# Ledger of designs, part 28: VHH binders against F-box only protein 17 (Fbxo17)

Target 1, 286 residues: F-box only protein 17 (Fbxo17), of Mus musculus (Mouse) (q9qzm8)
Amino acid sequence: MGARPSRRQMTEARRLALTKLPPELLVQVLSHVPPRALVTRCRPVCRAWRDLVDGPSIWLLQLARDRSAEGRALYALAQRCPADADADADADGNRHDEFPFCALARFCLRAPFGRNLIHNSCGEQGFRGWEVEHGGNGWAVEKNLTLVPGAPSQTCFVTSFEWCSKRQLVDLVKEGVWQELLDSGQIEICIADWWGARENCGCIYRLRVRLLDEYENEVVKFSASPNPVLQWTERSCRQVSHVFTNFGKGIRYVSFEQYGRDTRSWVGHYGALVTHSSVRVRIRLS
Below, E stands for the ipSAE of ESMFold2; O stands for the ipSAE of OpenDDE; V2 stands for 0.75 times the mean of E and O plus 0.25 times the DockQ between their complexes.

## First folded at step 8 (VHH; framework vhh_lunsekimig_d3)

Design z07 (from z01 with D61E; at its last look DockQ between E and O 0.81; V2 from the best seeds 0.75)
Fold by ESMFold2, look of step 8:
Structure z07 (fold): chain B 286 residues (1-286), chain A 120 residues (1-120)
Amino acid sequence: as target 1 above (286 residues)
Amino acid sequence: EVQLVESGGGVVQPGGSLRLSCAASGFTFDDYALYWYRQAAGIERELIASITSGGSTNYIESVKGRFTISRDNSENTMYLQMNSLRAEDTGLYYCAAEVYEGDWTMRDYWGQGTLVTVSS
């Protein structure tokens, strides 16, 4: 008939028991902790735990749990990730982030696959995240009058009577897609955009998406130059999409560049409408 | 420097024909879409015809079947063949191009215009 220890004694005893485990068993236990809790709660416990969270082993075990074909393909590539990779270092090894992370930790924390890497894709946050160049009366944000399928917000950006330009630069490495994964030949980069015109006017729309190296030099380009929407000939919202494949080694950035204007030179916001812009990354199964 | 120069305007009777030319320089002509705009007195310029780098054309309804846009990439020249001209076609005709400037911004470039007058 033994006495039951208090809740504080049981919590303390469990922590002490974990610190006595051999490192290989501790790694297994910690691999079941969600990524954010690993960095915020487990990492500060002691040097041994910090060293495990800062290393690759815990993160490899988390990636191994996805038994799908996609998960197995990713795990095979993750096993070849260099142990000394630093996702936040520049070419000279300088750190840019407050927390030290190995590349696999960044991948698990950022979860870049399947997620739209374009921030503020519909203008729901104004121009936040976009570099803009205003022509005429500039860009504005409006509610959609026609449903745009799959858009996370029914808002759009609208242009004016002179070319309006805007761009978002996506750093794939900082989003968690480590360089060796990008260089593997098994990555596809999928882009899409939605655009249209007001019923009572026409527009011109252009899209340019460039894959850039670490020096921000253009390596691969996709351009879309659809026919202008004339006032009485075209009315609907349209999608533009492209998949980059076989783009070689050394790609780091995606530059997503959008342009629009009207066809009538009308003061105001009667140019192209754009929304639901996306950049997504996936693993190719072939 | 980007330069567009229109020519071929003049006075013509209703029902007549005229051919406009736009000579371009200062950019890679083959890579860009090109446009004809028309401006009647007292109103804004309006796009009337376009041609893509691949040769696809588009027209407003009032000129469709009467006007033909074309391009000669070897001569860096765009044309507008104007047939069955009407009094409402009178105005200044401008050629235009959009060209990338700097790293990622876009600018409009315009010619100075060529006058077409349709009258008896």
Scores: ipSAE 0.607, ipTM 0.831, lowest interface PAE 1.2, mean pLDDT 86
Fold by OpenDDE, look of step 8:
Structure z07 (fold): chain B 286 residues (1-286), chain A 120 residues (1-120)
Amino acid sequence: as target 1 above (286 residues)
Amino acid sequence: EVQLVESGGGVVQPGGSLRLSCAASGFTFDDYALYWYRQAAGIERELIASITSGGSTNYIESVKGRFTISRDNSENTMYLQMNSLRAEDTGLYYCAAEVYEGDWTMRDYWGQGTLVTVSS
């Protein structure tokens, strides 16, 4: 009765067999492995596999498999705008990046296109991920008074009787959009925000979104300054949206800044409600 | 230094009219929204009228049709024309400007206020 090799031994034997493949064939095989598994399971196998996973070849093949219009456009850009392997290396050659793999790998792993790059957009995690300045009684998190369509959580940030401000700085490169891709001129940055007032108290709401370079200098700015919602005005959630197009080269960050206050100077949290903020990146189809 | 100075307040009979002025200095007047607030005795300050940098105006319901907010950018002055004044309009009137500060901070600047008394 021949002892069936243990599942572990079979997996090890299979792994060993794959290590004997020519690099070109191995790249083809590994390109069918999901991005997370490539990094967590394949990269640790051996130095040769690590080097392949850290290189662009596997990831380019993965991008090539998306036959959608966006996928084709992205693949074309990835070929034209190769990620500089050294762009994130400090002058001392120390890659401060959490992951020693190429920008394409980061892109595939983080999947930034269409993903909301704003963290905790509804306040479900309190103020985590936000820089906050408190006026009056400060910001609070509450349940939405009305259903906000498409929101991941039915919570909102609420301001007070003095100006409250909050900001989130989105690092586009950290989110997986490599610099050469950003600089390609084919990337659009879509921003949106939902805001409203309480029925019994009006509010003033302001949105400022700034595209910043690597030094956090402002390159392009969008500002929304809607009229105040005055007391006893219709309870409606309002949306502000903007698409940055052709924003030039050198963009690194999106500074998403929200401002709000009430119109009645009431103690408490009767100011502007803000929720379901979003920053999304997409490729423009020519 | 940002300064706002209200003027034009006074005592008026019901049905009368007043014109308030707010002279502004120390900031780029044309770039900012301006506001009129009022505070009646024992009541919190309330926004009654607003004008955007683009000249869009908004009013609380109680003053609609009676009050008119306007701005003269050449003079850095905001106005509030108040017609058909009522006893309920009595209060201290403040002009305010919202100002963006460089580090994602918003602040209001206030005048000292001008008193409007509507009494028979």
Scores: ipSAE 0.849, ipTM 0.955, lowest interface PAE 0.5, mean pLDDT 91
ESMFold2 (binder alone), look of step 8: mean pLDDT 82; pTM 0.802

Design z08 (from s30 with V60I Y108R; at its last look DockQ between E and O 0.62; V2 from the best seeds 0.63)
Fold by OpenDDE, look of step 8:
Structure z08 (fold): chain B 286 residues (1-286), chain A 121 residues (1-121)
Amino acid sequence: as target 1 above (286 residues)
Amino acid sequence: EVQLVESGGGVVQPGGSLRLSCAASGFTFDDYALYWYRQAAGIERELIASITSGGSTNYIDSVKGRFTISRDNSENTMYLQMNSLRAEDTGLYYCAAEFTPEQWKSMRDYWGQGTLVTVSS
């Protein structure tokens, strides 16, 4: 009665069998493995597998499988991506251990296209991820007074009787959009914000979104200064949106900045409510 | 130094009219949203009228049709024409200029000292 090799032994034997494949075939096989599994399960197998996962070949094959117009456009750009993701090597050659993967790997892992790159956009996690300046009684997080369509949470940030501000700095490269892709001229950055007033108290709302270079210098900005919502005038949330196109080369960050206050100088949190903020990146189809 | 100086307040009978002025110095209104606030006794300051840099106006319901906010950029002055005044319009009226987008980091509005409007029979 031959002892059935344990599931562990079978997995080890399979792993060993795969390690004997020529690199070219191994790349083909590994390209069918989901990005997270490549990093968490395949990369640790051996040095040879690590090197393959860290290189662009597997990821290029993955990108090539998307036959959509967007996928084709992306693949074309990816082919031009230099293999040496060393761009984030500090001058001192210290590879910040945080991103051992090539730019394409990061892209595939982070999947930035269409993803909201704003963290905690509705305040479900308090003020985590936001740089906050408090006026009056400061910012608060509350439940939405009205349903905000598409919001991941029905919560909002609310300002007070003095100007409050909050900012989030989105690192586009960290989110997976490699620099050459940003510089390609084919990327659009879509921003949106929902804002409103309480029924019984008006508000002033302002939005500023700035595209910044690697040194955090402003390259392009969008500002929205809608008319104040006065008391008893409007109950609905409003949306501000903008698409940055043709913003040139050298963009690294999106600074998303919100400002608000009430119109009644009431103690508490009766100012502008803001929620469901979004920064999304997409590829423009020529 | 940035200054806003309100004028034109006074005592008026119900149904009367006043024209308030806000003269700015040290800066130009051209790129600023401008506001009229008022504060009645024992009540918090309330925004009653606004005008954008583009000239778009907005009013609180209680003053709609009676008050008109306007600006003269050449004179660096904002106005509030108040018609059909009511007792409830009594209060200290303040002019405010919002900071420009470039100055939003300051989170400071500029305020005048206010001008008193008293509507009494």
Scores: ipSAE 0.748, ipTM 0.907, lowest interface PAE 0.5, mean pLDDT 89
Fold by ESMFold2, look of step 8:
Structure z08 (fold): chain B 286 residues (1-286), chain A 121 residues (1-121)
Amino acid sequence: as target 1 above (286 residues)
Amino acid sequence: EVQLVESGGGVVQPGGSLRLSCAASGFTFDDYALYWYRQAAGIERELIASITSGGSTNYIDSVKGRFTISRDNSENTMYLQMNSLRAEDTGLYYCAAEFTPEQWKSMRDYWGQGTLVTVSS
């Protein structure tokens, strides 16, 4: 009567067999594991696996598997990434121990090219993630009465009878866009915002988006100053957008700054409406 | 020290004309968007006309075609030419300049003290 290994015993035997693989084969095998599982489940297995997960090779193999034009362009840049790049270094090079992985690992974990880097873009979490200065009766969050294309939530921020200001600072390096990639000349930073006015009140809306260096000094600025909405009009949403290109070396942050008020000085929230703010990064395909 | 000083208000009959001036000092006038607001008795100030640094103008419907906002950058002065005045135009007229600070916060307007326009039948 032969013994049949339990499911637990078979899992342990397979783990031990993988540990015996030559490093070049182990790298190939591990490169098929999703990024979060690599850092949470594979890294703790043993020193050899930890060293592979903390190094660049597995992550380069994962990036190589994206056969799209964007993926191939990114892979070419990833091959130039320094092997010892510190994904968690600040502007003066000081390490923060929370992120001990290489820059490519952070890129794969954070996936910055696939998402909006503005947190809480429609006010669905109140003011979380935003630095806010209240004028008049301050900012409020309301449900949209008009569909905003592509918005993750049908909510918006509303301003009052004195200037209301808010800002979000996006750290591109912390989001996974390593400094050498930003410096490559092949990155575009796409920003957009949606704004409008109440049907019964005019508004003034302003947007300022600044690209900042490691020391938070302004390097590049985009400003939108649309004409005030002064007359009664049907409620509508309007988009402002801009693509930063050719912005040079040394960019680390995006400062996304929004401003609004009404034109009638009415108590309450009758000023500019703002929602679906976005910062996205992509690789230039041309 | 930023200052905006309105002048040119007064009493006129319906159908008459007035020209308001807003003399500015203490800032680089050419760079600013400028505004005229009107405050009738018992009502809060309402923006009625605007002019960008590049000279583009905008007006509320009730004054369009009757009022003209303009600027003379060489004299650091903004104007509001008011024609075909009506009793409803009576009020205190303020000029304003929009200030965008270097920091992300403290967006504000600079205001004048207002000049009174009375249109009496």
Scores: ipSAE 0.719, ipTM 0.904, lowest interface PAE 0.9, mean pLDDT 86
ESMFold2 (binder alone), look of step 8: mean pLDDT 79; pTM 0.787
ESMFold2, look of step 9: ipSAE 0.619; ipTM 0.861
ESMFold2 (binder alone), look of step 9: mean pLDDT 79; pTM 0.788
OpenDDE, look of step 9: ipSAE 0.649; ipTM 0.868

## First folded at step 9 (VHH; framework vhh_lunsekimig_d3)

Design p01 (from z08 with F99V; at its last look DockQ between E and O 0.67; V2 from the best seeds 0.00; counts 0 for: unsure alone 63.7 < 65)
Fold by OpenDDE, look of step 9:
Structure p01 (fold): chain B 286 residues (1-286), chain A 121 residues (1-121)
Amino acid sequence: as target 1 above (286 residues)
Amino acid sequence: EVQLVESGGGVVQPGGSLRLSCAASGFTFDDYALYWYRQAAGIERELIASITSGGSTNYIDSVKGRFTISRDNSENTMYLQMNSLRAEDTGLYYCAAEVTPEQWKSMRDYWGQGTLVTVSS
């Protein structure tokens, strides 16, 4: 009765069999593996597999499988992406990139399109990811008084009787949108924010969103200055939205900046509430 | 230096009228929102009227239909026409301006010294 090889031995034997495939065929096979598994399971197998995963070939094939209009547009741009994402190598050749992967790999892994690139947008994690300046009694995190549709959490940031501000800097390249893609002129950056007042206290709300270059210089700016919500006038949250189009070359960051205060100068946290902030990237179809 | 100077306050009988002015200097407010606040004795300051750069106005319910906020950009002056004044309208009235986006970052508004309005029989 021949000892059935252990499941571990079969997996190792299968792995060994795959290592004997010509590189071209191996790329085809590996292109069917999900992005995370490519990095966590395939890349560590051997040097040859690592090199394939770090290169653009597998990722191009993955991108080519999306036959949607957006997918085709993206694939066309991806084919023009230089293989050497060495653009982030400092002058000393030190890749400070957390990811030793090509730009396409980063894109596939991070899946930035349609994803909200704002972290902790509702304050469910306190002020994590936000640069915060406190006026009056400062910012607080509270439960929403009313349901905010589509919000990942029913919490909000609330300001005080003096101006409060908070900022988040989104690194688009770090989020997976490679520089040449940003510079293509086919990318749109969609921003949105929900804001409101307490029932018993009005508020003033301001939004500023800036597109910044690699040196954090302002290139393009959007500002929203809606009328104040006065006391006992409105219970519902309002939305501000904007789409950056044709913003030129050299954009790297989105600075998302919120400001708010109350209208009654009350001690505590009776100012503007903000929640469900979003920065999303999409490809424009030509 | 940015300065706001309120004027036009005084003593008036119930049902009377006053017109407040806020003269601005050191900046142009063409692109900025302006506000009237008031503070009654023992009560916190409250926003009572606002006007955007485009001339859109908003009022607290208690002054709706009685007060009118306006601006003259050519004179850098904001006004508050107050009609049908009531005892509860008594207080110190302040003009405020959002002068620049950097002002938001500075965590403050620009305020005048205020003008006193007293409504008494």
Scores: ipSAE 0.704, ipTM 0.888, lowest interface PAE 0.6, mean pLDDT 89
Fold by ESMFold2, look of step 9:
Structure p01 (fold): chain B 286 residues (1-286), chain A 121 residues (1-121)
Amino acid sequence: as target 1 above (286 residues)
Amino acid sequence: EVQLVESGGGVVQPGGSLRLSCAASGFTFDDYALYWYRQAAGIERELIASITSGGSTNYIDSVKGRFTISRDNSENTMYLQMNSLRAEDTGLYYCAAEVTPEQWKSMRDYWGQGTLVTVSS
């Protein structure tokens, strides 16, 4: 018996009024809603809203708002994005339980540019996210003795007296970098790692980063194989880095593979240490 | 069958010289890093010299200027020329080859059986 609508009735009235808008105006309105809210709250409202959230138009408008050189270059590529992509399908073909199937929506939700795509990069979560092979007394995690610039945690992985290996496989498409964007010739993949050893210890460090196709076959490789360090006398870890560019078509994965051991065969964890591993993607400006 | 065989060890007086050889068979070692390790009594095996496939070398301080590592890829053989030998150089000397895996796992070394060097009067 209300002479005034309740708060819930006012919320419903706003939702109902928006469903009466012509599609071109509704797209403009919805384009101001944050990506998570679009998929969790707007998409279930009605069929018309679902169709808009599942299509490219809202997401193109969001990308167009970034007027930086990077944003404009991305927008130009996004305009050519195919309307139908299987990037969000799982093995049994269920698309909507995980993500909207639109590649632009996944890009906006995942925000892959500028983000480190390596999880647990410093060992703060133990070995979660890493495939490991233990040699000697195996890998361990310990606190950094000196600051590693930019690391999200001051912890590292340390190796033992026999080769320790670990690997993380990054699926660039699942992180939102759709295949046509990867194939565009305008993407750079930036990798870095930090390595070292305990004071006055020796170590051997190896890094191999491979760009793999959909079938996980190697297409491009970067390797770092520094000479063994027979006595570590530096206060800080060393950084290794590389930028993959002009790598052609068909890349989907980055395989980040690290190896270490000591030089003196000491029982325990006196081998190479690694931390703050990174994989980042960016658009190349020409 | 992959095999590394050291030779050239023996007994020498302080100040003397020896040349160790490491003959490889069962693989082409041209693309591998190669190492000499030393194990003295009461001490764990330690890396004393290394050589990359491109010929870059590295040594522990106690052997710099006295030992020279080299490789002859046409003979699949690595050498360690040891000059100005000291009593502290006594030990079992091993050669090793680092094998980078085709897959990401199973990084390993191949090892020789060792050759004994004794420096005494």
Scores: ipSAE 0.695, ipTM 0.890, lowest interface PAE 1.0, mean pLDDT 86
ESMFold2 (binder alone), look of step 9: mean pLDDT 78; pTM 0.771

Design p02 (from z08 with Q103D; at its last look DockQ between E and O 0.82; V2 from the best seeds 0.78)
Fold by OpenDDE, look of step 9:
Structure p02 (fold): chain B 286 residues (1-286), chain A 121 residues (1-121)
Amino acid sequence: as target 1 above (286 residues)
Amino acid sequence: EVQLVESGGGVVQPGGSLRLSCAASGFTFDDYALYWYRQAAGIERELIASITSGGSTNYIDSVKGRFTISRDNSENTMYLQMNSLRAEDTGLYYCAAEFTPEDWKSMRDYWGQGTLVTVSS
């Protein structure tokens, strides 16, 4: 009665069999593996597999499978992406790249298109991911007074009787949008923010969103300065939105900056409510 | 030095009118939102009127139809026309200009010293 090889032995034997495939065929096979599994399961198998996963070939094939108009547009741009373009090789050759992967790999892994690139947009994790300046009694996090549609959490940031400010700096390249893609002129950056006042206290709200270069110089800016919500006037949340188009070359960061205060100078947290902030990237169809 | 100076306050009878002025110096307020606040005795300061850089105005309900905020950028002066004054309008009136610096951390308002409005019989 021949001992049935253990499931582990069969998996190892299958892995060994795959290692004997010509690189071209192996790339085809590996292109059907989900991005995360490529990195966590396939890349550690051997040096040859690592090199394939680190290169652009597998990822190009993955991108080619999206036959949508957006997918085709992206694939066309991806074919022009230099394999080594995002190696922020410091002049001293130290690849500080958190990700030893090509730009396409990073894109596929991070899936930046349509994803909200703002972290902790509703304050469900306190002030994590935000740089915060406190005026008056400072920022607080509380539950939404009214339902904010589509929000991942029904919480909001609340300001005080003096100007409160907070910022999140989004690194677009780190989020998976490689530099040549940003520079292509086909990328749009969509921003949105929800804000409101308490029923019993008015507020002033401001939004400033800046697109910055690699040196954090401002290239283009959007500013929203809506009229104050005065006391006893409105309970509903309002939305501010903007789309950056044709913003030129050299953009690296999005600085998302929110400001708020109350209109009554009340001790506590009676200022502007802000929540469900978003920065999204999409490709424009030519 | 940036300064805002209020003027035009005084004593008036109920039903009377006053015109407040806020003259700015040390900066041009053309691109800034401007505000009138008031503070009655024992009460916290409240925003009563606002005007955007584009000229859009907003008012608290208690002053709607009676007060008019305006700005003259050529004179670097903001105004508050107050008609049909009531006893409850008594207070110290402040003008403010919103200032948004390049540094996101340092948003602030410039404030005047205030002008006293007293509505009494």
Scores: ipSAE 0.851, ipTM 0.953, lowest interface PAE 0.5, mean pLDDT 91
Fold by ESMFold2, look of step 9:
Formats: sequence, structure tokens, C-alpha cells
Structure p02 (fold): chain B 286 residues (1-286), chain A 121 residues (1-121)
Amino acid sequence: as target 1 above (286 residues)
Amino acid sequence: EVQLVESGGGVVQPGGSLRLSCAASGFTFDDYALYWYRQAAGIERELIASITSGGSTNYIDSVKGRFTISRDNSENTMYLQMNSLRAEDTGLYYCAAEFTPEDWKSMRDYWGQGTLVTVSS
């Protein structure tokens, strides 16, 4: 049988076909390669290609192609992004990197704008991604009987006769929103949650969303404390939402903290139901 | 040391009135949601009235219009005014304060020991 080019051989053949390109044109050509392929297939080709993928230029070219008002605003901020390797470093910089790429590469790979940064938002994967503290008979996951608009799954978390707590910590920098972008004054952080009660029992629901600095100290807080549902009600879900804006410099994390219980102390899962929790980031046009 | 102490319970005739008090020590009520619960014999403790830190109130249907929850943050005290009492209002009445922890963990209520209300013909 004749030899078929391996993925490595195809990359090498492409490099040989490109050996006569001026460096300026090579950068332009590589900027058309999807982000995942750049890091997995182009970066290993040679030192020169690695340096291009690890630098900012091809990623800036990719960002420049979005000519919308949002894209132009982002591009202007991206041009000032430092070439530091702090995209996934903690405050002390003393951890093994999971993502060693520059901040612009991480933004392009993670694509954080318009994406829900809360993992497992409806409980469709059990408690994966959530830190939980069980009260009474604890949290459970059950199927929704009522459609929740825009939810990726028709499941929800349900609470019990004593306070159940759970939390997800979103690392905005690791999701690709680099620190200077967060500090720019042009970023909004949009949060939402959906909650309700079982029609045969009342509930108490609480939401606390905190913006934290790199040391996990609270800088900004939003709290929702709706009145308990004490009376008979139809099956329905209510939305709570908030937009953080003008939150200053130094924000790195979003702590999404939710709490529920019932009002009748009934053994079992008769407390508040929660689902479709979200954290989204967008650029503010002004 | 955190304590909630209910007082004002007693025996009353149907149609009568009673005022319960809940005094806090070891903390201040200022930012707390506060609750009255009722436990009749053979029934689990049930939330009957709530009041937010800002004074917004809520009641179960069976006490609405008859009971009034209120708070006096300067005296660190919560009240339940009970009017038009009925035999089914007989039970042990607990006050509670909702405690939101500084970290995300272990939201809880602080509870009093209860005060007995008996409505007898």
C-alpha cells in the first residue's frame, strides 16, 4: 500500500509549501487556522511557528475580523493586552500551567463572550462542578415539569427541610477574560437564576453573587432575598437577574451562591427548586 | 453566645388576643430576616409569618388578617400580635433569625426554645 500522510506529515508538507512566504504572509495565513488547530497542530511544527502561536499577532488578526461595534471595541482593548504569561497564573504564580498560552490565545480558544460560564447549570450532570452543603435530606436533582426558557436541560436542583447551600466559583481569567480586559471599565457581568416552589409546599430561596479579587476577597455583592412562598401557587419559575457594571479593577472570580429550603419542615425534597443558573460576560458599548 | 427568647405565651379563650415577643442576645437583628414558626401536636414545625430586614411581611393564609409580625431593631425584639385566636392556633411558637454566613457555607437559622399558646373553650 502507498503511504498516506500522517497528521505530522501533513503539517510538515504544509510548512515546506510555505517556506518561500515572507514572514508577514505566513502570519496572515496562520491567522485563518481555527484556534484549536493552531495550538494542537501548527504549534508543534517548528520553533518559528511555535513562537507565532505563543505570541499575540495571529490572535489579534483573528479578533480584527469581527467588524461589529462589539468586535471593534474588543480589538482596541486586545491591542493593549500585555504579552505576559499570567493568563492562568494564580496570585503567586506558583502553579503548573494547564493553559500555557498567552491571554489573547486563551480568549480565542475559550470564547467567553455570550457563553454561560456556569457549568452544569440545571443539574443535568448531577452535582458536577458545584460545591454543595446538604441540609435536611439534602439537595436532589429532578426533572422539571414546567419549561424554563432557554434552559439547556429540563432538570433542576431541589432542596429539603433545612437550608441547602451550593456554590460555583467562576475564574474569569481562566475563562479567557484577561485581567486588563476586566479592568477596562467596558465589561459587564450578567447573572441570572431561575427558582420556584412545589405547588404543594412553600419555600425560601436566596441568591448571593459576589465578585472576588485574586485573593478571593469580596469586592462587590448582589443579593436576592425574595419573600418566602407560603401559600398555594401554580407551578411556575421566576427569574432573578443582575448586571454588574463599573465594578473597578482587580476582579477575577464570580462566586455564585444559592440557598433553599421548605417552609413546612417536611422530610424529603419539598424545598426551593433552582435551575438555569448563569454567568455571562459582555462588552459594554458607550 | 447567641440566644433567642420567646415570651408572651399563655392560655386564652377563642376570639381572644395574645402578643408574643422574641428578644435576641449575643447579636443584633439589624440585617436579619426574622420568622415565626408554629408547631401543633403531631405536626411538623411550620413557618407562619416572616419579616425582612426592611420590614416587608408575609403570612400563611390561615393567619393572614389575624396575626401581625413586627420588629423593633432598636430593642432587638420581634413581635407577633395574634388576634381572633382559634383552637387550631394552639401550639408551641418559635422565633427564628436567618443567618447568612460570611463564606458561602452553612446558612442556618437561630432558634428560640418556644412559647406555648393554648386556645381553649
Scores: ipSAE 0.682, ipTM 0.886, lowest interface PAE 1.0, mean pLDDT 85
ESMFold2 (binder alone), look of step 9: mean pLDDT 80; pTM 0.795

